# Designs tried in a protein design chat: VHH binders against F-box protein At4g00755. Part 5

Target 1, 377 residues: F-box protein At4g00755, of Arabidopsis thaliana (Mouse-ear cress) (q8lg03)
Amino acid sequence: MDFVNNLDTDTSLSILSCLDDPSDIVRASAVSRSWRQFVVKYSLSKNLCLKLFHQLSNVDHIIETSNDRNGESSEAGSSSLMDTRLLEKEHRAFALLARGCMSSPIESCIADAIRASSTDNYPVESILNTLEKRDRIGRTPSYWSSTGQHKTTVPESLLYKLIGDLCLITEVSIHPFQAYFQRGHPIYSSHYVRFRLGHEKDNSPHYNNSQDKKGEPGKSSIESNYVWTYTSQEFSMAQENRLQSFQLPEPVLCIGGYLLVEFLGRVQTQEMDGQYYICVSHVKVEGRSLAKSFRVENVDDNGKFGLKVLSYNDPKKMEEMDAEAGQDMDAEAGQSQLRNLEQLLNLLHRHPLDVVDYVWPDESDDEYAESEDEAEP
Key: E = the ipSAE of ESMFold2; O = the ipSAE of OpenDDE; V2 = 0.75 times the mean of E and O plus 0.25 times the DockQ between their complexes.

## First folded at step 1 (VHH)

Design c2 (framework vhh_7mjh_2)
Fold by ESMFold2-Fast, scan of step 1:
Structure c2 (fold): chain B 377 residues (1-377), chain A 120 residues (1-120)
Amino acid sequence: as target 1 above (377 residues)
Amino acid sequence: EVQLVESGGGLVQPGGSLRLSCAASGFTFSDYYMSWVRQAPGKGLEWIGRIYSSGSTSYNPSLKSLVTISRDNSKNTLYLQMNSLRAEDTATYYCAREGYSSGWYGFDYWGQGTTVTVSS
């Protein structure tokens, strides 16, 4: 009944290469020593990962934690023995990676907001406002706004850092902003939205929170500092005040942990200046973060990287640990309040004479008067 | 464009030895796993062995004692050394690159093949 012993190598490899479930490959490796040796020898876990996520062909080497005796090979034995140890290491890492991609909990994957292509009235209308599930706090609107433009073809973008260096993205959700405080309640959105996933360029300056303020428009182009390894289709944006979810046709593995949201085709002008604006109240990303199991080291200019394994823990136990961490009380409310306070403090330091105009929406009798019918004196 | 060109085939006596070469161009050769595959007249494909980007090798157990695969990354060349050739080794020998295509891992580029005939 054991076909590994009864069939030629090509036939056995063809049959086992048809397995598309990481659990089936792991079970095959548990059947007998000969099955395990076959699974390891022909790199079936790695081959499955490459079938599911071609970007994993860019794994240059695998690094295991210092306490893993199985991961470190001594200079004992022949080259074929060393090859076997490398194949065992690859099997362990890629089997864990495949299980993580298939079985890790789906969660919110944004760790931080990095920058926007432009920001109007910085810091009040910054990208930081998109991290919260709201369009207002009290009487103050909460949204990101681009600067005004006369051309409809000028794109805008929002850059986010994902949780961990390795994250499988399934869905991105965007809530356009409706200016409920302006006449006609206009929605400042775009015709299309497109998503890119990628990493920082090797040997480029590392723009981090210690060098630049969070959400501050950078002097360097986003294109000059990042490499985009995935670009989605252009999704149509409905001109509606609701959270709109864009499911990727296939889950996409992000190596390096950066997401760019691009807004294409401006639709709404502001009456006061006749310029086009794009405004967003919330951005949400759902996926499977592999941060607890893996890190990515030194992504080079060709996309090659080191895969560091942090833990071979059971995915079920890892899921339980994540659920326990999620029981933290009031963390989201606390972060929201601190963010609002930071924005207010920054404004007070920059423009102390006009802070009242930024704390509350500027809604005047003149704006209201313009909407009234003056045809009858 | 990716190209793989095999050479070194021909007529050889039973018990003889032969070395095949595969010249690769149009890609970073050192980054790829490479395989040798053969096809005897009227039969299916038979995998011979693989060489990893590291230079390590893995062979079909039925052929392991008869063949040696090596590579020279400075010359973008893959080699297959065959010893103790038998009439059953008469086949067309193909160089193949291991990569991915349409989301699937497998052999994405093949050479035109070089024919080895073991006379009897």
Scores: ipSAE 0.000, ipTM 0.101, lowest interface PAE 21.4, mean pLDDT 73

Design c3 (framework vhh_7mjh_2)
Fold by ESMFold2-Fast, scan of step 1:
Structure c3 (fold): chain B 377 residues (1-377), chain A 119 residues (1-119)
Amino acid sequence: as target 1 above (377 residues)
Amino acid sequence: EVQLVESGGGLVQPGGSLRLSCAASGFTFSSYWMSWVRQAPGKGLEWIGRIYHSGSTSYNPSLKSLVTISRDNSKNTLYLQMNSLRAEDTATYYCAKGLRDYYYGMDVWGQGTTVTVSS
């Protein structure tokens, strides 16, 4: 029965709005011209996306890299025709977006390390060490270390760029660092970890000049440059030398492609100096990257953005095609080699220290009052 | 076998001076940075300072005016010179070997030598 032609609009809309698979909406639009026009007119693909991810209400406009028909440049002079073209464009974009969010392969989603809230012995113990699944390079330990602190309440953070401007994040994994070369093999971790997802505060190229991947001391600079649209619960961190995986209660769509990992509550002092450190050997993020299909442009301070469609090819099929290309595997191996070389250069840059006057970390001049700490004397 | 043996501890009067030695064996001493650490009775470990293979030194700022770390690579020996000793300097003093390819990692410690400052 063709219920779109035989039922009232509200009944038909109610039935079609029950479709929760993007493929079913595409099949519905293929049944007849009337079904396609109904799917387009009532924005069913867009409504499905908004039901799954309310942040998609912030799509201000859609930009297509190619159109299949160059005849669009005719004036036509009708506002209803202009509205129909907008609805058709929205249908194509949101149908692809829904499919990407539901069926794209789960993969590793970190593209780059940006900065840490603090770094001990920079650049040797930098955030860059967390990109590879290892705690050593030969005899040399590989990890990120915060600077030492006397108080357990001082938080630390690590900032990452995700693969693509649209990424559906499902899981974040943290491997605390165990100092196998120190007496007692201490694990330098935190009581809790919390995740934030967001975008740069100003996406104008003239105002966003972050080319430096240096670990910067102080959280205020990170908070002033980024807008966090999602903040997770505080997850308890087990004090164990293993990769610990934190599944988000619901997959979270990151618009803008930035992840902040926050470490809360210091647990381990270094025996040598009595100061608290937080050290991490590896950070891994899993999710569905939409980088092959979409880009995000002009994210404003209210979260409104332009959605640019790069290709209407199935993201899963494009990824399978890329995986079959020998050149793609060589490119990934080359990027891993470049990261390894950068880590080694960072280690060599600080050795030997006979040309610098380095003092063991000491915060004896710290301005913090004793009354601000729960457990202080 | 890598071994560190501290010596030179004992009883000293307040305001006095004392020099500790650490004899190293079983590794190429001249290729490694070395450190001094102390532990007062009932207290945690306190880092004193570090000396690189080149002779360059780095100190705990709280102790910098009171101590000098030196080394003799020809004798495989590390030294800690302490001046103007006070009762709070009473501790067991340890030397420690750094990891050659890592700036702050410690992999070998000595047994310690005890210094008592008392009148």
Scores: ipSAE 0.000, ipTM 0.211, lowest interface PAE 15.8, mean pLDDT 73

Design c4 (framework vhh_7mjh_2)
Fold by ESMFold2-Fast, scan of step 1:
Structure c4 (fold): chain B 377 residues (1-377), chain A 119 residues (1-119)
Amino acid sequence: as target 1 above (377 residues)
Amino acid sequence: EVQLVESGGGLVQPGGSLRLSCAASGFSFSNYAMSWVRQAPGKGLEWIGRIYTSGDTSYNPSLKSLVTISRDNSKNTLYLQMNSLRAEDTATYYCARGYDFWSGYSDYWGQGTTVTVSS
């Protein structure tokens, strides 16, 4: 009893598209060559990724660094064989990508501090001070300070490079700076904070002794150098000396690896000069970095990019992917279809597979093996 | 007149090491933070790291284990030590004063020195 061969294509797609765990999709592809070809042919892993993150539709091509199942020449075969190889490559890459987005450990994702919109007393009060979980080194204060302003509406920004070009961001934390060395211990903060995620716009043309940039300070803008693909809500910042965590309503996939923190609405003046300052002692970003598995290449003006697979081995996994197998059964589809899904899930759960470590069999087509699948209630 | 002149580039075999120098003139070198930036053929600028007037350094984390930035204020010279070089490290390397990634602006750039990693 092989339902993939015995049912029509639409019914088989309906059943298999209910799989929401990349490991289940990989296990399905291991049952027989027919199931493997079906999973690959109908792009189930890619469709799962697109369902999770629509930005992944912008993957223009996939590059693999350690691809060889047969040592086969790229010139060998017909158009159908080449199409199948592309689908197999997509299956491998997107299965790894889905696994990474759903099950990689949450970790600190800031790689480096790039720049601030302004800096008072550079380099002593630079953005680099925000990378450390401290507000002082011995008796010396450690914080970033904007330059002073008379207007409360002038925004400030801090720009960071994330670990890797592909990161799923869940939370950003900001520690405002309290000037413990000033009378009244003022907190130099903002009313609101907002986050943007994106990528570098183009190859920068301003290296060397460029005449375009010489004598034109401040000519380049955020828009000239970066493209922001995500902008968060404005989060209210409490006027308190503590690390404040801002959880994004939904995890956000950052393609390109840049984070902008914007501070809106100045709160505190300095007594000495009557000007408003914004100061921060620490910035922390938590998420799932895919840096060990992927790189992003050549993001164009339309957001299309190349996805480079560095390794199919997931060094950060703690356990096998564990998405509740029955969760997609919340749909009250026809009872026959539900029974078929139950049989499929029971079969798949008996196969000990890891999406990252999966290898297709080298043998000729195998028959689909079933046991207890025809059990009647 | 402010000038930055890089030197030390050339052909290096994979796994090799190389030290680049940047000779600064026309300004009080010891009073400025300095950066190294590179550009691989057909790619954008990639910041390598920065050294402050205090001698403290900040690095691009993807390069941190492979590079060390130092300075000699008595010689007005900035250095970039690179180890375990790979083919992907092939680029033109620039020293810069006042490099700002937000604007892409720099006060002054050197003309660059080319490093080619090949067997």
Scores: ipSAE 0.000, ipTM 0.126, lowest interface PAE 16.9, mean pLDDT 72

Design c5 (framework vhh_7mjh_2)
Fold by ESMFold2-Fast, scan of step 1:
Structure c5 (fold): chain B 377 residues (1-377), chain A 119 residues (1-119)
Amino acid sequence: as target 1 above (377 residues)
Amino acid sequence: EVQLVESGGGLVQPGGSLRLSCAASGFTFSTYGMSWVRQAPGKGLEWIGRIYYSGSTSYNPSLKSLVTISRDNSKNTLYLQMNSLRAEDTATYYCATEKYGSGSYFDPWGQGTTVTVSS
């Protein structure tokens, strides 16, 4: 019959452990009752997830929203029945996780800009400017600028909130800012960029990110409010005016939904003041968001967390259903309009010495490559 | 038509104080950040400090205790107050704008005003 029935456990496990696609494990569980019981008993879906994403070893427990239908009940059954139900719950959750991580569409994963390590000429040169794929708004430059420094070793960082608590990150893209309006058209960048992924500390004091205006310099250090569970290698930054994509060597699962971009080694001084600046016009993060299927709860000091399953429907199928319902009505255009409005309001309501038209009489350049009709308004 | 005219330089005694002025014309002064830069004879440019369009200031750490930058938008004038002047402060002092248009590539500075500290 089946090799699961005719071979010893070690041999069967060796054969089934060769499956590297979550859909293959699901299909194996559908072959027969013996295969399903074997898949569940030996936690093959969980083992595949841990093999691909070792961070998932920090799942402490699983919470399902439909307890009556999914068998999480107050039944005082025998321990063997309770163990079987736990294994079945783990099988369902980890099978969905593996499918999400391997098969969910790659999309833009930044939900919001939180803060920068420093900001020059706030609020005009804030991190909020990096959310849009442009280096100007009309004739006004659009970029984030650090404050000036004389030492090349002072790092800068940009902090972002990702879409959802669980997101598989594949690529981070950075567009350095070229000051097309300054002599020599300097590019204010860094020698290296490094990425960190992590979560907010549960025991943060009352004075945390929630009290900062988005893009405003924080009142407490980034290090005091966040725990970084992943740190990338240092990637070399080319000193060129282009969007530079940094593909992670392997996709990284972010638990908690925060990304820190660190800029290391200052390169360019401003001729006027001799200080080093780091400026960025755009940051883009691509990955697979699992926000429609999962939430992360109760992250403890050891990184252990509760995994809450919101829906067992395929994230891709849920997205198609949302599209059919007309709920995906040009959300990107709406977000761009809100960001443009926020930038305009910041220009209008800044310090009394400022004016509404921040644009100088002489335009910087009518045909600059990054300011095309394609750029969002 | 954009002009920056520095004034207030001259001969001063060591330990003295001096206030330099920069009169701006031909652009909307209040919307621009401004800087002071100096050049001693035979040496390169040295940044002194800046005042943002918002009114915030930033200084060269070596000079912070000796200088103060301020502005008067009603007079389109930038100021540099210098205290405890030393012979090594002998230089030509220039003002410059940070947000001057693309034309800034050619003439970002004025003609300068010379400060000579005796001794």
Scores: ipSAE 0.000, ipTM 0.177, lowest interface PAE 17.0, mean pLDDT 73

Design c6 (framework vhh_7mjh_2; at its last look DockQ between E and O 0.30; V2 from the best seeds 0.00; counts 0 for: pae O 6.5 > 2)
Fold by ESMFold2-Fast, scan of step 1:
Structure c6 (fold): chain B 377 residues (1-377), chain A 119 residues (1-119)
Amino acid sequence: as target 1 above (377 residues)
Amino acid sequence: EVQLVESGGGLVQPGGSLRLSCAASGFTVSSNYMSWVRQAPGKGLEWIGRIYSGGSTSYNPSLKSLVTISRDNSKNTLYLQMNSLRAEDTATYYCARESGYDLEYFQHWGQGTTVTVSS
């Protein structure tokens, strides 16, 4: 029995609105022409996506490549053509978006390290060190360090670019740094960590423009140049030398592709100067990147944006194509290793004495073997 | 010693294209944040775009469709590809190494290369 044809519109809409799985809505649209027209006419795919991710109400327009229009131009009618085309575009885009959010592989989502709120001994103790799962390169420590502070209330932050403009984030992991080369092996961490997701502001500043230089009074350059659309709860950091994983209560769709990690409440002073430091050896972000299917264009300061569809191919087929591009994955691993070597060369160039001071002749082979699992080979 | 040397500037006709180079020595471009900045005669500095350590790029929205920043790690060289040049693009172009935490700290600038867009 086809109930869409045999029941009134309100009853049919009530029944179909009970479909909570985006794949069920896609399957419903394949049952018959009347079911597909009903799903399209009442925007069921869009409505489900908005129910799951209300920030998608900020989609201003949808851009499709002409090659992916599935011959819709051949269906041209005479009346309400514009409305019909818009509804069909929305159906295709939001159906693909829902499928991507549910079927894309969970992967590491950091594309680049952007900035830290402060950095001690730049570039030696830079945010770049947090990209690799290690606390040392051979016998040389590898970590990001904030500058020293006398107050426990001064926050620090690390800013990252995510893979793609649309990324569904599930988990953020932080490894505090333990200074194994200092007496007492102190752990330089924070009491709490908080995550923000967002995008760059539309109006990027000009260098040496007095207005741009001043930014917003009382805010950091990070706060002045980005818009944060999501802010997590404050998670408690255990004062332990381990990778600590913080699962978001619900997956969060990041529009614009930026993640800020904020460290709140300083814990550990350095014996030499009595100042508080926050140090991190590794940051990992896990989620589902939609980069293969979507781009985001023209994100304004109110969060409105253009959603560009790159391909309507099955996400699983795209995953298989990625797996076949093993050379690119090998090249990325090679570039990561080259970056690590380049960091060491910069370290030797700028701070040769600091590097030498952190190497002890009596470091054991056992310690080296233990760190091998934590360090890139 | 940190040095940045820009090259590739010159006279180009409106609608033309040009690629600028920035050769770095004393440090590795792929381990740093690198920017292109320009200054038109008698005007202030205008940021063009940035390339991050991992190769991601960020551009001034007014220039995004007209420029591409890239690098060659084997040559330790940064590039700025410019297309559809207009008279308003006449400027001295600089490459700059930025700090990891604040744009005001540890900036190293080259001497610049001049691009003149004229018929």
Scores: ipSAE 0.274, ipTM 0.674, lowest interface PAE 4.2, mean pLDDT 76
Fold by OpenDDE, look of step 2:
Structure c6 (fold): chain B 377 residues (1-377), chain A 119 residues (1-119)
Amino acid sequence: as target 1 above (377 residues)
Amino acid sequence: EVQLVESGGGLVQPGGSLRLSCAASGFTVSSNYMSWVRQAPGKGLEWIGRIYSGGSTSYNPSLKSLVTISRDNSKNTLYLQMNSLRAEDTATYYCARESGYDLEYFQHWGQGTTVTVSS
């Protein structure tokens, strides 16, 4: 029984609004022409997506690439026809967005390291070292280090660019660094970690005319240049030399493609100077990227933006096509090799002054004094 | 020794285009964050844009439509393409290696190259 044709509009809306999965709305639109027209007319795909992902309320307009404009003859059609075309475009875009959020493969979502709040021994101990799942390059330690602090309450942060302007983030993983070359092999973790997702507001570095703002040095600069649309809870981080996974309570749609990792509460002092440091060997971000389907354009000061649709192709089919085309160069292996080469080049271009003489303790002097138990005769 | 050398500045007419170069030595450009900054006569420093180690770029919103930053890894050289130049674009242009987000954390600067936009 086609209830859309037999029931009043309000009743039909009430029924279809019980669908809490965007994919079910898309399925509903495929039932019949009348169902599709109803779904499109009342923007059900858009409304459900906005309910699930409130960040999408900042979508100002949808942009389609010209190749999909096969049918828009420039005829000045009636205002009513223009409205119908707009609603159809919205339905297509939000249906694709829903599909991408549900069906895109889970992958690593970091594209690049942007900056650290502080860096000790730059560039040797830079944020770039956190992009690889390793704590060594040959015999050289590979990690990011903060500057030293006397107070445990001074936070640190790492800023990353994600692989897409739209990413559904599910999990962040942190690997605290263990200084195996220091006495006692200290682990420079934090008590807690917190995550923020958002977009860039201002791309301009601030020239701190340092005189007046007594504010906490690390927080003010990052907060001024980015708008954080999501802030997680504080997660407890163990003082352990392992990759620790932090599952977000729910998948979070990042618009703009930036992630901030905040480290709260310093734990470990360095013996030489008695200051607290935070060191990280690796950061991993997992989620679903919509980079193949969508781009964000013209984010204004209010966070409003244009949503550009790049392709209406099934993201899975595009990945299958890319996997068939990409059987030759493992793009991840190529990027990893390029990063490895860049890190090696940075190691080779180390100024002699940047060589932290890591005095490796000579393992030699564990003379096990074999206590000759003189067996008395 | 770490060195940055800017070149390509000069006199250009309004509406003209110019490409600046920054040759680096003592470090690898592709492994660092690199910025272009300018200073007009009697004005403060103005950030133009940045290229990240991964090759992505970010620009000052006021200049984004007029500038493009690129690099040639084989030459260890940074570039600034400028189009539709105006009189207000008259400045000394600097390239810098970043060690932080704020301008105060830029570690190495070139000597600069002067661009004059005049009829």
Scores: ipSAE 0.021, ipTM 0.275, lowest interface PAE 6.5, mean pLDDT 81
Fold by ESMFold2, look of step 2:
Structure c6 (fold): chain B 377 residues (1-377), chain A 119 residues (1-119)
Amino acid sequence: as target 1 above (377 residues)
Amino acid sequence: EVQLVESGGGLVQPGGSLRLSCAASGFTVSSNYMSWVRQAPGKGLEWIGRIYSGGSTSYNPSLKSLVTISRDNSKNTLYLQMNSLRAEDTATYYCARESGYDLEYFQHWGQGTTVTVSS
């Protein structure tokens, strides 16, 4: 039975708005053409994505590859038909995005080390050392070091590029460095760590190192080059020589692919100069990358961007759908609708109706639903 | 001795493409942050893009669709691929070694290679 056709619009919206699992929206869209059209018409996949990840409010438009088809089969252009094509494009993109956020494998998400706020003994003690799990190679230490400071309140930061423009980040892990070669084997951690996720600003800085211009150097800071759309709580860091994992309270979608790790509160002085340092041997970030499905294009100063879809295709899913559509229609079509109805009943079991308005199904005939299917372009 | 030598410039027709090379000696390209920069006659410097030590790239937004930076670590060589060239792309093109983690300064420059886009 097609419950969407038997219920008013507000009741159907109440039922479908309870769906918070992308798999349930996909299953609802497979129940019948009426359910799929309802999911598309009311933008349920887009709304789910916005409910889960506020950062997606910055999607300005969707860009498809050369596989988008228009003009030939829909040359008789109707505003209603073109609107339907737009809503279907939107549905496909956001459904894929929601699925990727829920089902892509967990992996390490750092692609590159970009900069540190300071580096002692450059380049030997640079941020590049934090990409490796170890704190030494033979007898050579492997860690990043800040410069020294007399005050404990001077923070430090490490900036990384992620493996994709869209990554769902779940956990950051940091290994503070223990100077095994110094008296007392001190640990140069910080009291707290904080994480920021975001994107790069305009990359057209003025350079003062030309032969024609010997002016003062241009100011450069992380604030002037990056926009942070997420900032975590401060996490307490233990003064321990181990990889310490910091689970984000909720997974966070990073748009633009940059991670900033901030170290707050210096703990340990160096015996030689009495100054406070922060030293880190490893940084790891884990999450789900959407880089195979999406790219971010043209981020403007307001954070709006184009969402480029690299591939909608799932060869296994399309093969399964084609096989079901090509099976014996008198028997297999009936069995496919029964499987879809069973899935809908399981869905309703998980999300019971909360409405008082119910019309008993018309058990004699539902010609309206068949006429609506026949009239769809 | 740190040295950067650009090559591959010359005269090219509008709409054409060109690949520039930058051979580096005295340091390892893949352990550094490297940039391409250009200077049109009588104009200031314009940053084209950067390649980071791990291979990630970042580009001037106004040039992003026209250029691709790559490298060959076995030859210690940096490349700039330019497509759909126009007369306004006429300039001297430089590769530069960035000053570590201060991305507003270049420590070492090549002599440059001149690209002229003209009918």
Scores: ipSAE 0.143, ipTM 0.612, lowest interface PAE 5.3, mean pLDDT 75
ESMFold2 (binder alone), look of step 2: mean pLDDT 83; pTM 0.835

